# Ledger of designs, part 70: VH-VL binders against q0aze0

Target 1, 268 residues: q0aze0
Amino acid sequence: MKIILVNNRFKENTEKKAQEIAGQLSALNVEVIIDNGLDEPYAGTVDFIMVLGGDGTMLRAARRYGQRAIPVLGVNMGTVGFLSNIEINELAEYLPLILREEYSLEARMMLEVAVFQQQSLLTRVFCLNELLLRSNSPRMLSFALEISGQKLEPYRGDGLIVSTTTGSTAYSLSAGGPIADPQLDAFIVTPVASHIINKRPLVVSPEREISLHLLEEREAIIGIDGQIKMDFGAENRVLIKRAPHPLLMVNLKAKPFFTSIDRSLQRQ

## First folded at step 23 (VH-VL)

Design SA5
Fold by OpenDDE, fold request of step 26:
Structure SA5 (fold): chain C 268 residues (1-268), chain A 123 residues (1-123), chain B 107 residues (1-107)
Amino acid sequence: as target 1 above (268 residues)
Amino acid sequence: QVQLVESGGGVVQPGRSLRLSCTASGFTFSSFNVHWVRQAPGKGLEWVAAITYEGSNTYYAESVKGRFTISRDNSKNILFLQMDSLRLEDTAVYYCAKDRIYYSHAFYGMDVWGQGTLVTFSS
Amino acid sequence: DIQMTQSPSSVSASVGDRVTITCRASQGIKSWLAWYQQKPGKAPKLLIYAAKFRQSGVPSRFSGSGSGSDFTLTISSLQPEDFATYYCQQDNNRPLTFGGGTKVEHK
């Protein structure tokens, strides 16, 4: 068995714990690779991914490995979030189940985000939470939203979020989007400070395609999962689809989503 | 450097067929939706047909449905308009034009036009 | 089909004049309206897209406004090269449809 431990190099406690766990797993004849985000993702085959930290670390792990259909376990290390399944102090208890592959999997829809510049593909990213288009100046953006070839009224505002249902409890929520069942596959399109008062968010079928482009040259940025940032201008387009593969999240412990919403949100 | 050049126009008899061509250069032709627009002598502009960038969808004005066929060869950067069962009211300069936005199944304005090719009829 | 009605059909103006052309759609087309300029014997030129955005290279004296069904093209100060015929065109619905045109002539 080969396992990747994903931690956050900027959090010393996660690094230390990763080393400790690596030692324990090695003693059990498990091959371990530690990914702290400094180097490129491990290109070889692995059987399991353990994420040590919070939601941010999970998002990075998802972007780096989510397309490979590998079970991913979130192990919380003292953070508040929605993407961890067990606590670090519970790992010893569940380790035998992990090694025997006795766990359930929950498929979480991911986004396929393609950013183009003058008809050339600039980057393609798979992400778990959201794509954000946002103004990089005090001025509002004017941009076109297209869904499956249908043109909506041009948007005017600070920006737009296209989120998965998993991402509904992230930035989309802060922008006034609905809370969605993570077991449901859908796009959530949430306006960010629209000039139109009470512009409602859209819930869109995962079978549809979404695209955005600016209607005039303005300073804008694309953000992905709050961790990737890139400039976005009038010559750029972003195309969003459902990723061909979902993230396979490991369920070792029952974690009722709806009963945890109040607790999780109140602590944020 | 971006350019569209129409050809194939001429004098025809009613009921005959004619095939127009439009050659694109200076841009990635296969990335853009393209249109045919015509203008009768001394009259206004009339949209005729459109085809999406990959050629999978075609659209027609009611006045030409069943008679005209729009197609494209992306490997050669050429747009075609096959005109069958031609009528006197089809007399016009025919323009090809590209859409503004690449990789879209919607239309956002026509930013580049050819010089046009004239189709007229003999009695 | 969506009918586009332009007014006036013609307008006589002098250099320096403010010229206003209107276009009305038979139904709502959001902001998906384009304006074109055409000179005799030449192909149309895109001026405005999405009701109010100028195409690259178009002088600032050209402006578009409107949303829904009523739209306006304004030339703030007419120049000698602006004498031409102008067309509105909706691309909200298929089939795409043009207005009847407005000829701007020298007074």
Scores: ipSAE 0.904, ipTM 0.954, lowest interface PAE 0.5, mean pLDDT 95
Fold by OpenDDE, look of step 23:
Structure SA5 (fold): chain C 268 residues (1-268), chain A 123 residues (1-123), chain B 107 residues (1-107)
Amino acid sequence: as target 1 above (268 residues)
Amino acid sequence: QVQLVESGGGVVQPGRSLRLSCTASGFTFSSFNVHWVRQAPGKGLEWVAAITYEGSNTYYAESVKGRFTISRDNSKNILFLQMDSLRLEDTAVYYCAKDRIYYSHAFYGMDVWGQGTLVTFSS
Amino acid sequence: DIQMTQSPSSVSASVGDRVTITCRASQGIKSWLAWYQQKPGKAPKLLIYAAKFRQSGVPSRFSGSGSGSDFTLTISSLQPEDFATYYCQQDNNRPLTFGGGTKVEHK
């Protein structure tokens, strides 16, 4: 068995824990790769990914490895979030199950985000939570939202979020989006400070394609999962589709999503 | 320089066929929806047809449905308009134009036009 | 099909004048209206897209407004080079349709 431990290099406690866990796993004849985000994603084949930290670390892990159809376990290290399954102090208890591959998997839809400059592809990213388009100035943006070739009324506002259902409890929620069942596949399109006060978020079929582009020359940015940032202008377009592969989240411990929403959200 | 150049216009007899061409240069032709728009002498603009950037979808004005066929060869950067069963009312300058926005199945305005090619009829 | 009614059909104006052209759609087209300028013997030129956004290179004296069914093109101060025919065009629905045109001519 080969396992990737994903941690946050900026959090010393996670690094230390990763080393400890690596030692333990090695003693059990498990090959371990530690990914602290400093280097490129490990390109070799692996059997399991263990994410040590919070939601941010999970999001990074998802972007780096999610397309590879590898089981990903979130191990919370004292943070509040929605993407961890077990606590770090529970790892010893569940480790035998992990090694025996006695766990269930939950498929979480990811976004495929393609950003273009003119007709050239700048970047293609798979992400677990959301794509954000927002103004890089105090001025509102005017931008076109297109869904499966259908043009909506031009948007005016600070920006727009296209989120997965997983991401519904992230920035989309802060922007007034609905909380979605993470077992549901859908896009959530949430306006950010629209000039229309009651502009409602859209729930869109994962079978559809979403595109965004500015209608005027303004300085904007694209944000992905709150971690990737890039400039976005009038000559750019974003195309969003359902990623071809979901993130396979390991479910060792049942977590009641709906009964824990209030508790989790209050801590954030 | 972004450019569209129409060709194939001329004098034709009613009931005959004519094929117009529009050659694109200076931009990635295959990334844009393109249109035919015509203008009868002394008259206004009339949208005739459009084809999406992939060529997978075509759209026509009612006045030309069943008679005109829009097509494209992205490998050659050429747009075509096959005009069959031509009528006197088809007399016009025919313009090809590209849509503003790339990789879209919607239309967002025509930002580049050719100079047009004239189609007229013999008596 | 969406009919675009453009008015007036012609307007006589002088350099420096404010010129207003209106376009009404037979049904709602959101903001998906374009304005074109055409001079004799020339191809149309895109001025405004999405009702109010100027195409690159278009002078600021040209402005578009409106949404839904009623739209307006305004030339704040007419210049000699602005004498031409102007067309509105909706691209909200297929088939695309143009207005009848407005000729801006010398007074």
Scores: ipSAE 0.892, ipTM 0.946, lowest interface PAE 0.6, mean pLDDT 95
Fold by ESMFold2, last read:
Structure SA5 (fold): chain C 268 residues (1-268), chain A 123 residues (1-123), chain B 107 residues (1-107)
Amino acid sequence: as target 1 above (268 residues)
Amino acid sequence: QVQLVESGGGVVQPGRSLRLSCTASGFTFSSFNVHWVRQAPGKGLEWVAAITYEGSNTYYAESVKGRFTISRDNSKNILFLQMDSLRLEDTAVYYCAKDRIYYSHAFYGMDVWGQGTLVTFSS
Amino acid sequence: DIQMTQSPSSVSASVGDRVTITCRASQGIKSWLAWYQQKPGKAPKLLIYAAKFRQSGVPSRFSGSGSGSDFTLTISSLQPEDFATYYCQQDNNRPLTFGGGTKVEHK
């Protein structure tokens, strides 16, 4: 059995715990690869991914491995969020179930984000929460939103978020978007400080293609899961689709989404 | 540098067909939606047809629907207009034009135009 | 099909004049309207897209405004090269449709 342990190299408690867990797994004849974000993603066959940390570490794991159909377990290391399933002090209790593959999986939709400069692809990224387009200056943006070839009224404001349902409790929520059941497949399109009256958040079929471009040159950025940032100008476009594969999240311990909403939002 | 050049215009007799070509250069033709627009002598502009960048969708003005066919060959950077069942009202200068936004299934304005080719219906 | 009604059909003006041209759509088209300039014997030239944004290389004396069904092109101080015919066009709906044109002529 081969397991990747994903940790956050900038949080020393996760690095120390990852080494400890790797030793315990090695003693059980489990091959362990540690991914602290420094090296390229492990390319070989892997049976399981264990994420040691909070939602940010899970977002990185999703970007690196989410398209590979590998079970991913979130292990909370102190601050409970939306993406952990068990606590670190419970790992020993659940480890036998992990090794016997006695767990269920919950599929979470991901975004496929393609950013172009003129006609050239700059990057293609798969993400779990959202794409943000926002102004990088005091000036408002004017931009076009196209959904499957249909043009909405041009937007004017600070920006726009295109989120998954999993991302509905992240930046989209702060910008006034709805909380969505993460078991649904949908896009949530949330304006950021819109100057246009009646620009409401939209819930959009996952079969749609969404694109954005500026209507005039302004300093803007694209943010992806709050972790990737790139400049965005009048010659750029971004295309957003449902990713080919969902993130497969491991469920060992019942964590009902609706009964836990208030606690999870409090600690985000 | 970025340019479109129409060809294939001429005088057309009743019952005959004509095929217009538009050759593109100086830009990535296969990334952009393209249009045909016509202008009868002394008259205003009339949109005729459009085709999406990958060639999957075509759209026509009602006045030409069923008679004209727009197509494109992205490997040769050529836009075509096949004109069947021509009428007197089809007499016009025909322009090809490029839409301004790449990889789109909508239209955002025609930013590059050819110089046009004249089609005359002769009864 | 969306009818685009353009007014006036022509205007006589002098260099330095402020010229306004209006365009009304038969249905709401949001802000998805373009303005073109055409000189005799020449292809049209895009001036304004999405109601108010100037195409690259278009002088700042040209401005567009409006949304919904009513739109205006303004030339703040007419120059000799601005004598031409101006067309609006909606690109919100298919088929795309042009206005009838406004000829701006030297007095």
Scores: ipSAE 0.826, ipTM 0.925, lowest interface PAE 0.9, mean pLDDT 92

Design SA5
Fold by ESMFold2, look of step 23:
Structure SA5 (fold): chain C 268 residues (1-268), chain A 123 residues (1-123), chain B 107 residues (1-107)
Amino acid sequence: as target 1 above (268 residues)
Amino acid sequence: QVQLVESGGGVVQPGRSLRLSCTASGFTFSSFNVHWVRQAPGKGLEWVAAITYEGSNTYYAESVKGRFTISRDNSKNILFLQMDSLRLEDTAVYYCAKDRIYYSHAFYGMDVWGQGTLVTFSS
Amino acid sequence: DIQMTQSPSSVSASVGDRVTITCRASQGIKSWLAWYQQKPGKAPKLLIYAAKFRQSGVPSRFSGSGSGSDFTLTISSLQPEDFATYYCQQDNNRPLTFGGGTKVEHK
């Protein structure tokens, strides 16, 4: 069995704990690859991914490995977020189930984001929560939103969020979007500080293609999961689709979304 | 340097066919939606047809639907208009035009136009 | 099909005048309206897209406004090179449709 153990190198407790867990797994004849963010993603075949940390570390793991159809377990190292399943002090209890593959999987939709400069592809990125288009100056943006070849009224404001249902409790929520059941597949399109009063959040079929471009030159940025930033201007265009593969999240411990939602939101 | 050049216009008899060509240069033709627009002598502009950048969707004015066929060859950077069952009211200068936004399935304005090619009828 | 009605059909004006041309859609087209300028024997030239945004190289004396069904093109101080015919076009719906044109001519 081969496991990738994902941690954040800037958190000494996480790094030390990752080494400790790797030693325990090695003693059980499990091969362990540690991904602390320093190196390129491991390219070889892997059976399981264990993420040590909070939602941010899970987001990085999803971007690196989410398209590989590998089970991913979130292990909380402190304050519980939305993407962990078990606590670190419970890992020993659940480890036998992991090794025997006695767990269920929950599929979480991801976004495929392609950013162009003129006609040239700059990058293709997969994300779990959201894409943000936002002004990077005191001036508002005017931009076009196209959904499967259909043009909406031009937007004017600070920006726009296109999120998954998993991302509905992240930036989209702060911008006024709905909380969505993460078992649904959908895009949630949430305006950011819109000066057009009839622009409300939209829930859109995951089969749609969404695109954005500026209607006039402005300094803007594209943000991905709050962790990647790119400059965006009048000659750029972004295309957004459902990613080919969902993130496969491991469920070892029941975490009813609706029962726990108030506590999870408080901690964010 | 961005250019569109129409060709294939001329004098025809009613009921006959004519194929117009539009050669593109100075831009990535295969990334942009393209249009045909016509203008009868002394009259206003009339949009005729459009085709998406990958060639997957075509759209027509009602006046030409079923008689005209728009197509493109992205390997040769050429837009075509096949005009069948020509009528006297098809007399016009025909322009090809490029849409301004790349990799789109919608239309956002025609920012580059050809010089036009004249289609007229003999008695 | 969406019909686009331009008014007036022609305008007699002098250099320096403010000229306003209107365009009305038979149904709502949001802000998806373009304005074109055409001089005799020449291809049209895009002036304004999405109701109010000037195409690159278009002088600031040209401005567009409106949304929904009613739109205007304004030339704030007419110049000699502005004597031409002006067309609106909606690109919200297929088929795309032009207005009938407004000829701006010397008084």
Scores: ipSAE 0.830, ipTM 0.928, lowest interface PAE 0.9, mean pLDDT 92
Fold by OpenDDE, fold request of step 26:
Structure SA5 (fold): chain C 268 residues (1-268), chain A 123 residues (1-123), chain B 107 residues (1-107)
Amino acid sequence: as target 1 above (268 residues)
Amino acid sequence: QVQLVESGGGVVQPGRSLRLSCTASGFTFSSFNVHWVRQAPGKGLEWVAAITYEGSNTYYAESVKGRFTISRDNSKNILFLQMDSLRLEDTAVYYCAKDRIYYSHAFYGMDVWGQGTLVTFSS
Amino acid sequence: DIQMTQSPSSVSASVGDRVTITCRASQGIKSWLAWYQQKPGKAPKLLIYAAKFRQSGVPSRFSGSGSGSDFTLTISSLQPEDFATYYCQQDNNRPLTFGGGTKVEHK
């Protein structure tokens, strides 16, 4: 068995724990790769990914490895979030099950985000939470939203979020989007400070494709999962569709999503 | 320089066929939806047909539906309009034009036009 | 099909004049209206897209406004090179349809 431990190099406690766990796994004849985000993603084949930290670390792990159909376990290390399944102090208890591959998987839809510049592909990213288009100045944006070739009324506002259902409890929620069942596949399209008061979010079928482009030259940015940032101008387009592969999240412990919403949101 | 150049126009007899061509240069032709628009002498503009960038979808005005066929060869950067069963009312300058936005199945205005090619009929 | 009614059909104006052209759609087309300029013997030129946004290179004296069914093209101060025929065009629905055109000519 080969396992990747994903942690955050900027959080020393996760680094230390990763080394400790790596030692334990090695003693059990498990090959271990530690990914703290410093280097490129490991290119070799692996059987399991263990994410040590919070939601941010999980998002990074998903972007780096989500397309490879590898089971991913979130192990919370003292943070509040939605993407961890067990606590770090529970790992010893569940480790035998992991090694025997006795666990269930929950498929979470990911976004395939393609950003273009003058018909050239700049980047293609698979992400778990959301794409954000936002103004980089005090001025509002004017942009076109297209869904499966259908043109909506041009948007005017600070920006727009296209989120998975997993991402519904992230920035989309702060912008007034609905809380969605993470077991449901759908796009959530949430306006950010629209000039139209109370403009409603859209829930869109995962079978559809979404695209955005500016209608005038303005300073704007694209954000992905709150971790990737790039400039976005009039010559750029972003195309969003369901990723061909979902993230396979390991479910070792029952974690009731809806009963935990109030608790999780109050602590954030 | 982005450019479209129409060709194939001329004098034709009613009931005959004619094929117009539009050659694109200076941009990635295969990334844009393309249109045919015609203008009868002394008259206004009339949209004729459109084809999506990958050629998977075609659209026609009712006046030419069943008679005209729009197609494209992206490998050669050429747009075609096959005109069959031509009528006197088809007399016009025919323009090809590209859509503003790339990789879309919607239309957002025509930002580049050719010089046009004239189709007329013999008496 | 969506019918585009453009008015007036012609307007006589002088250099420096403010010129206003209107276009009405038979049904709502949101903001998906374009304006074109055409000079004699030349192909049309895109001026405005999405009702109010100027195409690159278009002078600031050209402006578009409106949404839904009623749209306006305004030339704030007519220049000698602006004498031409102008067309509105909707691209909200297929088939695409043009207005009848407005000829701006010398007074």
Scores: ipSAE 0.903, ipTM 0.953, lowest interface PAE 0.5, mean pLDDT 95

